# VH-VL binders against Thioredoxin-like protein AAED1, chloroplastic, part 26

Target 1, 196 residues: Thioredoxin-like protein AAED1, chloroplastic, of Arabidopsis thaliana (Mouse-ear cress) (q9zuu2)
Amino acid sequence: AITGASSGAGIGKGTADSLDTVKVLDLRGNEIPISDLWKDRKAVVAFARHFGCVLCRKRAAYLAEKKDVMDASGVALVLIGPGSIDQANTFVEQTKFKGEVYADPNHASYEALEFVSGVSVTFTPKAAMKILESYMEGYRQDWKLSFMKDTVERGGWQQGGILVAGPGKDNISYIRKDKEAGDDPPVEEILKACCA
Key: E = the ipSAE of ESMFold2; O = the ipSAE of OpenDDE; V2 = 0.75 times the mean of E and O plus 0.25 times the DockQ between their complexes.

## First folded at step 15 (VH-VL; framework fv_ifinatamab)

Design q5 (from i2_8 with heavy chain S55K T107L, light chain S30K; at its last look DockQ between E and O 0.19; V2 from the best seeds 0.00; counts 0 for: pae E 14.7 > 2, placed apart)
Fold by OpenDDE, look of step 15:
Structure q5 (fold): chain C 196 residues (1-196), chain A 124 residues (1-124), chain B 106 residues (1-106)
Amino acid sequence: as target 1 above (196 residues)
Amino acid sequence: QVQLVQSGAEVKKPGSSVKVSCKASGYTFTSYYMHWVRQAPGQGLEWMGYINPYKGGTKYNEKFKGRVTITADESTSTAYMELSSLRSEDTAVYYCARDITIFGVVLDYYMDVWGQGTLVTVSS
Amino acid sequence: EIVLTQSPATLSLSPGERATLSCRASQSVKYMHWYQQKPGQAPRPLIYDASNRATGIPARFSGSGSGTDFTLTISSLEPEDFAVYYCQQYSSYPLTFGQGTKVEIK
């Protein structure tokens, strides 16, 4: 599995090609080509492990804290999760996330981007500490969502990442694949990629 | 500035059809759903349906029993509502209204911008 | 469909008075919104998601409620606030509006 972060010219084309046929669902169930999310605008796209994941919720929150900066730069904040539309809606209801939220129930984008998956990358000492920290900070995991069929079928071991792309379907300027659960980059790194 | 400009008033005979237009400006047309809502004189608001201009997905109020057709032309950023088999009870002001969505994602699920309305009078 | 019942039908008050408008849903509603409509004008958003003021809406307007019972409050009526107010649900299709409450000058 490919892990780490890549940025700069040239990385975007291969990644863009892999996403060319990938579609996600909006909260109303409409099918959207994923590349359209950054076709005409720049976007920060956070890929969640699943919609019930506490670490994903924390990530969503810390990104949302910088939404003003993103807005000022004309950059959209987008979150994609591998669950159903209902899970996505539940996520929005629970977290009140103000960015755009899409569902990828087929994990098409996750496969295309070759995000890491595995028990060993989910349950690490570092991840455990981050989970505890998240709880101490008031974040909570939704266990119902965590145990839904589509999440369970993946074992709950799917990892996510962060993508900065656009404007232009092929203009991917930043991609960071999580090595483990809670592997969040410094927000400054994302801001540099999207908004500098 | 975001604006919705509707076509002018219509006078129609019973049994005929009317097509009202709603031209959008000041925003990306395909990023927001367009609703149609009507209001009979002195009455409340009635939802007719919406279109997602992106790929043209529609949802209708079943009360109209297939008489309503909502379409969108991306090239002109214009939404249309056609109502057929007009009856006197269809006399109303018809509004287009944008809900707050981006690429089909509803942020707050409310109609934030409205057209000025189009009066359709159905009379013999 | 979800039926929204607003009460009272008409509310006669004087400027400066507090207005309380009710909207009751026939079943639980996830998203409730309020619109204001003045004579000869299109409706405009007032409150979204039960308690959030739309852009440009003065602080004297507030919304509350959940489930089946929702309330719009105008803390101190201004002359420009005399209008018809509609609640609207976006929980299920078809989307529906209340029948409206007319706030008129006493």
Scores: ipSAE 0.008, ipTM 0.552, lowest interface PAE 11.3, mean pLDDT 89
Fold by ESMFold2, look of step 15:
Structure q5 (fold): chain C 196 residues (1-196), chain A 124 residues (1-124), chain B 106 residues (1-106)
Amino acid sequence: as target 1 above (196 residues)
Amino acid sequence: QVQLVQSGAEVKKPGSSVKVSCKASGYTFTSYYMHWVRQAPGQGLEWMGYINPYKGGTKYNEKFKGRVTITADESTSTAYMELSSLRSEDTAVYYCARDITIFGVVLDYYMDVWGQGTLVTVSS
Amino acid sequence: EIVLTQSPATLSLSPGERATLSCRASQSVKYMHWYQQKPGQAPRPLIYDASNRATGIPARFSGSGSGTDFTLTISSLEPEDFAVYYCQQYSSYPLTFGQGTKVEIK
């Protein structure tokens, strides 16, 4: 359960464990274990809602403006999106994004990181408490089937986040789960996490 | 100045193997895919496969049925292509070629820089 | 596998003439590129993504086409343009080249 950003020494083993079997696709179709993206270097990893939506492109541009700072610190810039390799390639062609891009058509990374889906954070504190109380009373949603059924659901109810990790598979130092579409952190927060 | 320099010509007997090197300079070796393409005398170009030097991921033309192995050494910025069980029809010039694609960024998938070529002659 | 068929196999022309080279694909191609190869040299990129000139390529070279039919045009041949030209697709693995069109001096 990852609930917000951290500036501590590192985020716990539980997040790294949830990613152990997760793979993403590079633009050529090769399967890459997601933790390999930060095994040998620190990486800023942005998880997009959809390759074609303006919010994904805005965040990509916002992070790419700082690529030179990341490069100077030995930090890779990575974007992961739910969708096909063809959609990922189209995104790169249209935006000229200078970071690395990977596709996750099965939502595996989004499921493992428990990014927000289907429930907007527009609820009042009372509504949020009622949802929690219902869950504690034993009511459950079938989130596992919903994620599997909506493997090609791109940019709909799926939200993303930002991860800073590495070097080292277990070394996750920052994670931020977007509360709603367009929920961008200040770039200074990202730079402190990766490059301070 | 981006440059790919290949190892020298080789003469091999049928059934043996050959390993051709391609040393890259003037750019970040791990940021670009590397292809191998061959050209038999008087013939056209034939794609053999590529490597992602950063991740070590490869893709091969299945025509070669596992006879080709492409590797990369980041510490020396060098890619290698090994072709085993050589036949006379493997006589060709072998090229390494850099894909213009910056890793994770697709810029139209063409091979912008080519090595000078390595002639491999398979003769009894 | 996408087969690229170039025509003609040989084009015999004089300097100053227009050269028109065809490349037909067996399936629709998203990425089609053209290369020039002179004797004893490695190929060099000319045209990428059907119609964009690579850096340093003169304006007399142009490309067009989409889907399965692609054309390279040299509007007025110069002596240095006599070479073999290859089309290449990068839309489906394995990557494939056409068999080449030799443009030679008449």
Scores: ipSAE 0.000, ipTM 0.469, lowest interface PAE 14.7, mean pLDDT 79
ESMFold2 (binder alone), look of step 15: mean pLDDT 91; pTM 0.935

Design q6 (from i2_8 with heavy chain S55K T107Y, light chain S91K; at its last look DockQ between E and O 0.04; V2 from the best seeds 0.00; counts 0 for: pae E 17.1 > 2, placed apart)
Fold by OpenDDE, look of step 15:
Structure q6 (fold): chain C 196 residues (1-196), chain A 124 residues (1-124), chain B 106 residues (1-106)
Amino acid sequence: as target 1 above (196 residues)
Amino acid sequence: QVQLVQSGAEVKKPGSSVKVSCKASGYTFTSYYMHWVRQAPGQGLEWMGYINPYKGGTKYNEKFKGRVTITADESTSTAYMELSSLRSEDTAVYYCARDITIFGVVYDYYMDVWGQGTLVTVSS
Amino acid sequence: EIVLTQSPATLSLSPGERATLSCRASQSVSYMHWYQQKPGQAPRPLIYDASNRATGIPARFSGSGSGTDFTLTISSLEPEDFAVYYCQQYKSYPLTFGQGTKVEIK
């Protein structure tokens, strides 16, 4: 199912409940309850399609450009990707992303959040244009990461989204599920949710 | 101010154990990994292991073959390093050092604050 | 483990001179760091992630490199810069340090 952005009262509890048992891995392999990422702080959490995805890297970049605003507001910038710890580390090495990065090799958070998946939502004319734009802007996809087993098993069709949550495990104030690859919201929308 | 204060110098017999403490202050203890690094006299630095005080995850240098145990007490913001079956070669200054993490994720993978060091002398 | 080899072992220079220190890794690494250690003191961070100065580190210190070859440069040595410098990798466990380069006064 294709989902859009949701915000406001009522979305937090249901979403939080779905994430109650979800763990992600830090770059050193430690399990972290995902809700702990925003338990004591507000966080902008970007869910990547996979760690090699060029559009995800572009998203990471435009979010990182606003990290100063987030920092000023006490908001953490977090990226979660479906993949191994090694893939996560490779992502950080390649992109020099300065936010927090976690791996979800079991796709538990993606399932819990019911992010869409499918070929039709990955290869759209709009997505194609976005990919082209990304390359023109200097971003590159890592194909090795793209062809790793855990990515391939998902067909590479997993979509992500953006979550704004905290402080408080149940305090989810914004969620936008990507309808297709490259379905990025205006950054101002995210800033309004996290930092206004 | 962020500080790491280690326990005092130790003199130990071969075959015994030593436990060095590192008390942290000035920051959230559970938000930073704590490493232990030693330095034999006139030698370089050797990484021993770390603990994530959050959930207590540890990683050890296998070179020590299970002789090292790193623990943390959140209630006192203190990390510990215990080294057993001491040998003369274990004579060294032992350092605790934190690296920058939030909820287990390292922002910068370097050790930004160090304790003052603890000299452990192993002699017959 | 990843072996870090620093060169030279000792570098004898005078104040005001340029110092160039090398660190070579046995494998390609990310997150190479440099530490400074003075006699009787704990190491302190100098450069992190190859080229970033740690907090409070003067501009005369710079780092560069990628892959297996990394360099620490001190553009103009100050008296307080005479110390031992260590590189350290955080790519894989066990974490490892170079054997150190001693920068001493000529």
Scores: ipSAE 0.007, ipTM 0.537, lowest interface PAE 10.7, mean pLDDT 88
Fold by ESMFold2, look of step 15:
Structure q6 (fold): chain C 196 residues (1-196), chain A 124 residues (1-124), chain B 106 residues (1-106)
Amino acid sequence: as target 1 above (196 residues)
Amino acid sequence: QVQLVQSGAEVKKPGSSVKVSCKASGYTFTSYYMHWVRQAPGQGLEWMGYINPYKGGTKYNEKFKGRVTITADESTSTAYMELSSLRSEDTAVYYCARDITIFGVVYDYYMDVWGQGTLVTVSS
Amino acid sequence: EIVLTQSPATLSLSPGERATLSCRASQSVSYMHWYQQKPGQAPRPLIYDASNRATGIPARFSGSGSGTDFTLTISSLEPEDFAVYYCQQYKSYPLTFGQGTKVEIK
């Protein structure tokens, strides 16, 4: 199911090795090896910038609009955010996100995947336009979550990405690392990777 | 096969503008970022910026802020770089280069396919 | 901005010799890309993420390094390997290249 590359073989193995020891927390605080999220099923995994981010909330809604297609294909929708379980639960309560949500308070998955970080990639003209668009569509930044000490200390400048993986711990067939805040791919690209 | 074919050489006067085209073929144009990189005579490579052709999102090297505009036309699979207020030091070969952000590949910012280059000469 | 300093500026060698090219970053970077450029041609991808050969690149090319110090090695120079080599970082914007190392025939 490797898409986009003519050779296809072996794509994503180095990424899978980087994740060997990475654990995330479910909403109840249990440690879950990150590869367990796609060990027995394919998953679309969105990595948020942080749980208060308006752009991440719009992306979550964007992917959730296609959850029926994912469900019909046996594909799980998963969101991972840097931050505490309390921040993750607040995100779920505020957004009613229909996928699975996990917390990575130590940024272990972000470090292993080497997602981009920095002020210059967080505050861009593209990101500003996407924030305005998101506000026009009714999405809002949670400023309380955005200025929580944990969010600031763990890198409010953190970027995320989207990963499609599984079944199988080593089977990573798609990864897109956001180059800047709001760097969303077309949903059809994700659906082709997961569900074609 | 995957190809990037750029427009021909240009001779321009100081203060004018140039718009270089880069026509992509052999792949889905909107799935890959397009970079522009220039090389002045006797100098190394200098990154100018990129565009995401899907929605036209751009990032520029701040050195060129206000003078460079990168655009893309999805219907023709063509990226453009326009550099305004040309100076003699803008004489260079300008390359477009595809970012190897392909489906199922982990690494980014790796420019796997380059156009043949477009010489822009700025002289009075 | 992360400055990449390549050394030596010029490396004069004969076919069959080993070439060792260095790239030093002004601050730590996670990975480094390498490109080859022959006169009158566009750059060619060579090594990505410090040590992985690009598609179609012969085994005589290898890369290594981490942090601030990266190395490109050509184990036994072929006539077609005489070119300029550039390193590139992608840890932060702007993306930057080294100034190049010219490998020329002695």
Scores: ipSAE 0.000, ipTM 0.444, lowest interface PAE 17.1, mean pLDDT 81
ESMFold2 (binder alone), look of step 15: mean pLDDT 91; pTM 0.934

## First folded at step 17 (VH-VL; framework fv_ifinatamab)

Design r1 (from q3 with heavy chain G57D V105E, light chain K91D; at its last look DockQ between E and O 0.03; V2 from the best seeds 0.00; counts 0 for: pae E 15.1 > 2, placed apart)
Fold by ESMFold2, look of step 17:
Parts: C-alpha cells; structure tokens; sequence
Structure r1 (fold): chain C 196 residues (1-196), chain A 123 residues (1-123), chain B 106 residues (1-106)
C-alpha cells in the first residue's frame, strides 16, 4: 500500500520555503502567490499534467464528487495546470469543474515541489540536434508546429501530484507525487488528509 | 541515443519456453511503459502485453491465457518476455517497444522499437 | 476487441503517384495511429492521433478521418515509401493493428 506520498509532521518548512517565490495565474491572468491559496483555509490542490489531459479531467471529476465533504470540512478544492490562462478557461468551460482553477505556464510550482519529470534525462545531444534540424527545416516548416512538437516531448514527461495544505502558508500536511500517468491515490486517502 | 537492444534468435521445440530480453539505454527506464508485439512470418502485428517498469504492473492480451509473463529489472534497465508451452504458431519475430505520451497525455504511441528477436518453434 | 480492416491489401503504384490507404474500425476510435514497416526492419511511427506527423516524417505523408473511417495519404510516392503500412488503435485493450496495406512498385 505505498502511495508515494510523504506524510507526517516533518513536511513543512523546507517545502514551504521552496514555494516562497512561486506564483500562479488566476483565470483573468492576475499573479497570485501560490501560498495564498491555503494561507486562510485548508485546501486540496491537484496538480494536473496538462489542461487537455483526459486523466487529469477524470481526476478532477472524482475529486469534485467529494466537494460536498470538503465544503462541510471548510476545505477548498483547487486545480493547477501547466498551461496558459486560455487553456485553463477552456478546461473550466468544458468540464464545469466546481473548484478553483489556476494556471502555471512556467511550471514553477512543479519544479519547486519536485514532481516527477523525464525531461532532463530524455533530452540528449541527439534530441538537441533534431531540434536544430527542425529549425533548418523551419523555412519549410511552420515554427508553431516545431514548437508544438518540442512542447509535446516536454509535456509527455511531466507528472502531477496532490497537495493538502493550510490554514497557514507553512502548513503543508500531505504531498503525493504521481509516479506515472494515471497514478491516482484512493480518494479516501485524500479525504483522511484533508477532512479527518 | 534512445535504444532498445534485444537478445538473439532462438530455435525451440514445441512445449518448451522462451525468454526474450530487451535492454534499454539513453533514457530513464522506469518512466515509460514497455510493450511486446509479435509478428508471424508474412503476417501482421499482434500485441502481447505491457509492463510498467516502475510499479511492476502488467497487462496481457487474453489470447495467450497466462502463457506470457512480462518482467522488468530496474538495475539492468532490461525488460523480459517469457512465453511458455510453445506451439508452432508461436514462430514469429518478437519486438519490444517503448510507449510515449503526447502533449497532455491524450495520446500514446510506440515511438522506439527493438530490432526484433526471431523465435522458431520446430519439431 | 476493436477490429481494424485495411484496404486495399496491396496498392501497386509508380513513383510520383498519390497513394490513398484506408482503415476501418469496428467501432468508433479516438486514438488511431499509423506505422510504416520496411522489409527486415521494425515498424516506425508515421502518424499519431489520426492526422499528426511523428517527428522526422516528411510532409508528403498526411492522415485524416474520425469515427470509424481513417485515411493515410502519400501525396507523391518516393522510392523509399514502398513498404507495408499498419493502422493501430489505442482506445481499448487489447491494442490491435490492421492487417496492413502493402504499397509496392508497379
């Protein structure tokens, strides 16, 4: 029954310090310090792989099924995705997600929380040369398509996670880092962390 | 840089077993699913199953009725496929293939394939 | 199990001609891919998600279709394009491939 989560009283100062400079965008594009999301209330924060991700939409749905339990416990439901505010707004419109949604286009929260990514071990001198060759073909190729292919390679390795934090900027009580696509914890594990 | 290198060709008798290896290099082995696909002479491609090398979880094509076992060794970055109770119709080239995700995890496909291992089952 | 039926089984054409390959699924498929296999080689990815070219695939290859009917088009055949082409679905397990369309020189 290993969840891949770090739990217990030892989670706090070091993790909170890593988040000190991290900001996310609300749906109107305003920068919000990420710790503001839980400074005055407890929050369950789901970190998506991407706003178009079907697995992330499924996770959002199963968390939303428990929103009444979270509301009864005074716990906010938050989703953060690595993408633009346009993609975040599209996600909300298409899924009707009842929690709060924020965008992190620079992946700053993912880096600070050290969520799993294969980007650094996947990119090789060969991959860099393929990018260069694509730029040479850019006179023939659409720059947008070349950027999309590079983005897809990066996005293919980024995993998400779940955080339970607050009230209080430094009060992080649960971190779960996904090991692979579809690595969902049982919802009951999240509810015990937020709502026990 | 990314490479999958498989073990050499084998000749087997009916009723025996074969174990094919697939050594990965140039990437983080545990970050990607590994599939096994076979191709009988002159025929198309047939999916056998996969392993998640991180968790050890597997999924098999029911057609093989538990004759296939897929394993992975993280310390050597090597996946294995064992097929037991061999029959003449199991004569095929066996491929390992890495599964890659596409932007936003909405699409997966097999991007890198091993060179293939010919297994011949002959009386 | 989703059955993929490719047509024609063999397509005999000359270099420079347009090739049109069809793949029909037994039920709706959202994740259809195409692979190319040359003699003695492993398959290589060609088209993913019906219409997107994999890295390094020339612009003469294009894919289209949705639901149950999918098409691979090679706008002007080059000598290196004579190979077998497979469609493959990733919607449900077991993963399945079409039986292949051989594109051969006339």
Amino acid sequence: as target 1 above (196 residues)
Amino acid sequence: QVQLVQSGAEVKKPGSSVKVSCKASGYTFTSYYMHWVRQAPGQGLEWMGYINPYSGDTKYNEKFKGRVTITADESTSTAYMELSSLRSEDTAVYYCARDITIFGEVTYYMDVWGQGTLVTVSS
Amino acid sequence: EIVLTQSPATLSLSPGERATLSCRASQSVSYMHWYQQKPGQAPRPLIYDASNRATGIPARFSGSGSGTDFTLTISSLEPEDFAVYYCQQYDSYPLTFGQGTKVEIK
Scores: ipSAE 0.000, ipTM 0.445, lowest interface PAE 15.1, mean pLDDT 79
Fold by OpenDDE, look of step 17:
Parts: sequence; C-alpha cells; structure tokens
Structure r1 (fold): chain C 196 residues (1-196), chain A 123 residues (1-123), chain B 106 residues (1-106)
Amino acid sequence: as target 1 above (196 residues)
Amino acid sequence: QVQLVQSGAEVKKPGSSVKVSCKASGYTFTSYYMHWVRQAPGQGLEWMGYINPYSGDTKYNEKFKGRVTITADESTSTAYMELSSLRSEDTAVYYCARDITIFGEVTYYMDVWGQGTLVTVSS
Amino acid sequence: EIVLTQSPATLSLSPGERATLSCRASQSVSYMHWYQQKPGQAPRPLIYDASNRATGIPARFSGSGSGTDFTLTISSLEPEDFAVYYCQQYDSYPLTFGQGTKVEIK
C-alpha cells in the first residue's frame, strides 16, 4: 500500500534541483521550464491526477473561486495535468477554468515532486465519498480523458498536490502532496500560504 | 504606453522576399506572443503565425508552405516577419499583433496591433 | 481549419439604431473574439471570449453566444461605430477570422 503524502512549507534542495530540469507544455505546445512559472511571480500550482478527474475539476473550481484574491496579491493560479496538450485544451473547454493550464505528458513534474501513485491511494472509502459528493455538486468526470494514453500509462493512479512557489525558482513556500484522491486542503490554507 | 511600430511600406518584385519589422515598447517584450496577420486590399484578415519571443518558438499557418519566417530580437524588442517567393497575391497590409496571453493563460486574443505595413508585389 | 461565416456581409443602419451581427463557426468554438476595424486603421479588440468587452470598449457593445453561433450587438450605433467587424476563433490552429461584416451608414 502506498501511504506517502506530506504537507508543509518548503521542499528540499534536491527536489528544487529536480524541478529545474522539468519542462511543461503550455496550451500552444510550447515548452516552458516549470520553474519559470514562479520565477518572477508567486504562483499557486495545482497538480491534477489527470485532466478528466472529477475531483481535480472540483479542486480547480474552488481555487478559481479565489482567483480574485490571488490576482489582488499578484499570485498566478496555475493548473498542471499529466496529459497531452489536447487533453489540457479539452479540460479548459469543459471546465472554463480561469487560470493558466499546462500539460506534463511525461509526468516529469510529478516525479520531481514525488507525488504518490497507486491504486490504494486512488480508491479509498473516503475518496469514494468525495467522488459522490462531487457528482452531487454537478461535477463530472470525463471518462474519455480518463482513458487517454497518458492517463492509462500511469494506470490512472497518479496523485497530485498543491504547490505555492515564487518569486524565485527555489522559493517553494508550500507543498501538499495528496494522500489520496480528493485530498484537498482547505482553501484558506492555500490562501494563507500564497496571499497572506 | 504599449505600442507596436512597424516598418514602412515595401514594393517588391515577384519572387523576391520582404522582411517587415515590428518594434514593441511599453511592455516586457518576451512576456507576450507576437502574431502576424495580413489583409489583402478590400479583403479580410489572415493569420500567418506567431512567435514566443521568450523561447523563440514559432507556429505558422501551413498555407504559406514554409515561405514565412518569424523571428524576434529581444535586445531591440523587435519582431520580424519575412515572406519569401513573393507573389502578386501577397500584396497586403501586414500587421503585427500582441497576444495578451502570458505563458499558459486561457485568454487568447490580440490586444495591441501595429499600424500595419503595406507590401505591394508587382512586376 | 475552422471556418467562420459572418452575416450579413453589409449592414446599413442609421445612428441610434441597433446592430446585430452574426458569426457562425463550422464547429464548436470555445474562444471567440470580435475585432473592430475602421477605415485605414488596424483592427482593435472589441469582445473577447464571446461576451467580455475589451479594455476601453463602451457598454453599448455586447457579445453573446456559444458553440457555433455567436452574436455581436451594438445597442445604439454611434457615428464612430461604422466600421468592419471581424470574429476570430482561438480554438485551433490555424487561427481564423470571419470574412467581416461592414456596418455602414444608411
């Protein structure tokens, strides 16, 4: 059973160094060093399990609700998913997410940040309940996206997390690795980290 | 003030090349994509391509079949569009236009335009 | 490519009248924008994302629509509003524009 998840401020130098080599793709397919996303600005970065994930979409939504606060603080809202550019665009089309969206088809950022992956952390009773709740709230999973190559290659068990970083490539002030699907921190915790 | 200033009008012979410049000012040049759009006389707008001045990445309209080259010089905050193998049909006003998108933002529209450069291709 | 068809080609109206411009896409579009071009000038942004006014655009301009059908409305035409209007999609490459609607004075 995979049980690894952590919440805290900051990451080790090793992790930061690993991130320096990571590139993600913008919606146009341009490679962007991930650290550039917070090099000159502070950013809240949400890492999705995959672009079709209902719980990820819910997370994106509640973060987007606070985008005005983030904007007022000069903080960028960023979402990264492990799928293709097409998946990312589909996500934006479907959710109308207000923020920046990037694709990490190689899961390089996920590996660098050591996000957990496993069936046991994806399908928990708690996760199941959260999924039900999300559906009750009107959120839907895109099953087509869920079965895309990038997701399938990881078995759909990739977990995400929340990162608050910048300004400065090595200035990672907050990291929360999801223990399981739907392991969302209170939005106030994120706001405190990014915008207090 | 954000401004794009383009080079002056050009008259070219068929088969030749033209290079139009677009100098940006009033903003961080490398933070915004730069598009090129042309408009033939009395016609609509046609997208040619864009450049990311930060990375140098480009995307082109395949209609031009490799005749268009977009470049950027960060040191002078200037974007360039070169069109080769000119034809009479290439007679148009060419515009540079800044994309408001930064990085992977979901809002993509051209918020600032150059004044345009008339390129006339005639024998 | 996504083809955008604007209608009508020409709209002749008087100041104070309501103008309704249509843009139809060959497929569903998520990001539709409108630009205004006055004679001898470069285009300028008018509406972005179907319904948002660009900076400095008067309230008499409004956009609506989704999917394949989009509309630009000018509630009461001012003399300076007589121009050509283009819709533009940013869903897929190549980026494409409609052929334009000319709003002219009657």
Scores: ipSAE 0.018, ipTM 0.569, lowest interface PAE 8.4, mean pLDDT 88
ESMFold2 (binder alone), look of step 17: mean pLDDT 91; pTM 0.934

Design r2 (from q3 with heavy chain V105E; at its last look DockQ between E and O 0.07; V2 from the best seeds 0.00; counts 0 for: pae E 10.1 > 2, placed apart)
Fold by OpenDDE, look of step 17:
Structure r2 (fold): chain C 196 residues (1-196), chain A 123 residues (1-123), chain B 106 residues (1-106)
Amino acid sequence: as target 1 above (196 residues)
Amino acid sequence: QVQLVQSGAEVKKPGSSVKVSCKASGYTFTSYYMHWVRQAPGQGLEWMGYINPYSGGTKYNEKFKGRVTITADESTSTAYMELSSLRSEDTAVYYCARDITIFGEVTYYMDVWGQGTLVTVSS
Amino acid sequence: EIVLTQSPATLSLSPGERATLSCRASQSVSYMHWYQQKPGQAPRPLIYDASNRATGIPARFSGSGSGTDFTLTISSLEPEDFAVYYCQQYKSYPLTFGQGTKVEIK
C-alpha cells in the first residue's frame, strides 16, 4: 500500500506569503510573479526536478492528457522547472507540452514550497524502476539538459511536486510534495482537486 | 581511469558457496549501479542482478531463486556477488559491470567491465 | 523474459568486407545495446540505444533498428573486429542478451 502522500488540503499562510515574493520566467524571459499564474484562474502547477528529467516528462505527459478536462473547467496547466529559459524552450520543443512552461533558475519556488532535495530521495531502486517504466513507455531523458551547470551544481537531486491553486493568490487547495523521484499521484487525485 | 578489478579464480564443490569481489576505482562508487553478469564456457551472457551501492537496493534475476546475493561496501568501493548451493552448471566466468547512472538515473548499458572471475564447480 | 535471437550464428568474412548482424526480439523493445567480446576478454560496450556509438568506438560501427528488429553494421572489417557480438535489451527484467554472433576471418 503506497502510503498516500498526505495530500495536504492547504498550504499554510506562511508558505503563501513566501510565494508572493517568488518570480519565475516565461519562455520569453519575462519575470512573472508565480502567484499571478493562479491569481485570476485556477491552475494545476507541476514542478519538475529539471527540464531533462524523464520522470518529469512522463508527468507532464499524463497531465497534458487531461488538459481538455482542465480546459473545460477553466483550469490552466502549468509546468515550472529549475533551469534557464533556454532549457525551458528546449523542453517545450522536445515534449511539445501544450501547457504553460516557466523557468525558475534560482529555485525560489522550490525553496518556498519546501520541496525536498537529496541523493537518497532520487537515487533509489524504486526510482530506477520507474525510470525504466518511463523508457518502456517511450519517454526519454535529455542528458544534455541534465548536465547543465545549474542542475549539476545542485546534484540533480531536487524534487518537485504538484500544486493546485486559484483563483486568488492565497487560494492553494492542493499540494503534493514528491518524496522521491517519480512519486506521481494518480491523475484522478489531481483532477479531483482542480476540476471536481 | 575507471577500472573494475575482480577477485581471482575459484574452485568450489557442489553445494558450497562462492563470493566474488569487484573493486571499483577512478569514479564515485556510489553514483553507479553495479551489475553482475556470468558466462558459461563457450556460451553467451546471463544477467544475474544489480545493486545500487548508495542505497543497497538490489534487483535479481529470478532464475537464481534466491541463491544470489549482491552487496556493496562503500568504504572499500567494492561490490560482491555471492552464489550459494553451487552446481556444475554454475561453472562460468563472472563479471561485474558498471551501469552508467547520472543523477540517480540509469542509462541501461554497461560501460565498464571487470576482467572476470572464473568459478569452477566440480565434484 | 524477452528473448533475443541473433543471426547469423557465425559470420565468416575477410578484412575490408561489410558485416551485417541481426538481433530480433520476442517483443518490441525501446532500447537495444550491442557489446563486443574478444577471446579471453570481457565484453565492452559498442552501441547503446540502438544507434549510438559508445565512447571510443570507431565510425565503421553503426546500429539501427526499432521495435523487434535491430542491426549492427560494420562497414569495413578491420582485423581487430573479429569477435563475438551480443545484443542486449533493457526493456524489462530480467535483462537479457542475445546468444551472440561470431564474426570470424574467412
Scores: ipSAE 0.022, ipTM 0.561, lowest interface PAE 6.4, mean pLDDT 88
Fold by ESMFold2, look of step 17:
Structure r2 (fold): chain C 196 residues (1-196), chain A 123 residues (1-123), chain B 106 residues (1-106)
Amino acid sequence: as target 1 above (196 residues)
Amino acid sequence: QVQLVQSGAEVKKPGSSVKVSCKASGYTFTSYYMHWVRQAPGQGLEWMGYINPYSGGTKYNEKFKGRVTITADESTSTAYMELSSLRSEDTAVYYCARDITIFGEVTYYMDVWGQGTLVTVSS
Amino acid sequence: EIVLTQSPATLSLSPGERATLSCRASQSVSYMHWYQQKPGQAPRPLIYDASNRATGIPARFSGSGSGTDFTLTISSLEPEDFAVYYCQQYKSYPLTFGQGTKVEIK
């Protein structure tokens, strides 16, 4: 199911192999093998649609509210977005996100994890209500990031997901692939997967 | 109050070009994608492409590659569709249609349509 | 490209009758839009995402379906409902419409 969550022993080996050559960029532009993000620690890794997305910013804030629970369990909070280092730095500046932020300008991690992509799932009229609700809750779309050429050409049609992995390169214990923008799991599901 | 007003009917010869205009009013022109859709007489709807008027980014139906150009002029709130190398099969009503764009993201739902522009291609 | 096949091509009914229009996709789609086109007019939005009525659309219009099979229902036809109805997919480019179902007065 492309819209569900997967938990359990052994689900990470094929997925981990797909990530072998994937690198992401830290905020300074250094290439980091993506598996290094959970090699030595468990991590909750959120994959945004793009750095300007209001629904992705709402998800980031919800996860950040639970950072103290994650820290107490030795679990890192990580966000990966498709786009440039400049877009990632703008996201951090605007949101004050407490977790780590990485950029994946080539969408390599999204492709390897088989996150949903396509015109039919980018923003549906159903998602319109979720966006309006997020706006009423104080989350804001960054129009400049949303309209940047790279975002429109590469990231605007990409869905994200949530991954819980580590410690260990091959230890992927939870994957949830969004079926559409704003397809959030209950945060308690994430906490059960990471923090028991 | 949201309106799309298109240019008038045109009669063209095969091999020529046509440029249809679509003047938007009652909303922020650059905040919404604009589609072009055509309809041959007595037939169904055919999507031609869209433009993001803010970025100038376009997407075209592959059927029309090399013959269609969609542009937007922010200063006049007007979108344009130019179709070149006209054939008799291009005789149709051409519509502009606003995408119900939510916070800069295309939704592919066309909520406001222009009145249509009849383009007749005849010898 | 995704082909949408509407049936029937023509539906001849009287006011007050129930109309059922079908749209079948050549492959699974996430959602479907429906438009209404009255003679001499531009299309207008009717149903979005398979089942949600557009602004100003009366309750007699409803949509359902998923995957490859979608249905538009008009529970009790009014004189203004005699028009052509189109389904539209947006799963992949090019965006495509069905060929239309004409609902006409018997």
Scores: ipSAE 0.006, ipTM 0.504, lowest interface PAE 10.2, mean pLDDT 82
ESMFold2 (binder alone), look of step 17: mean pLDDT 92; pTM 0.940
ESMFold2, look of step 18: ipSAE 0.006; ipTM 0.524
ESMFold2 (binder alone), look of step 18: mean pLDDT 93; pTM 0.941
OpenDDE, look of step 18: ipSAE 0.020; ipTM 0.609

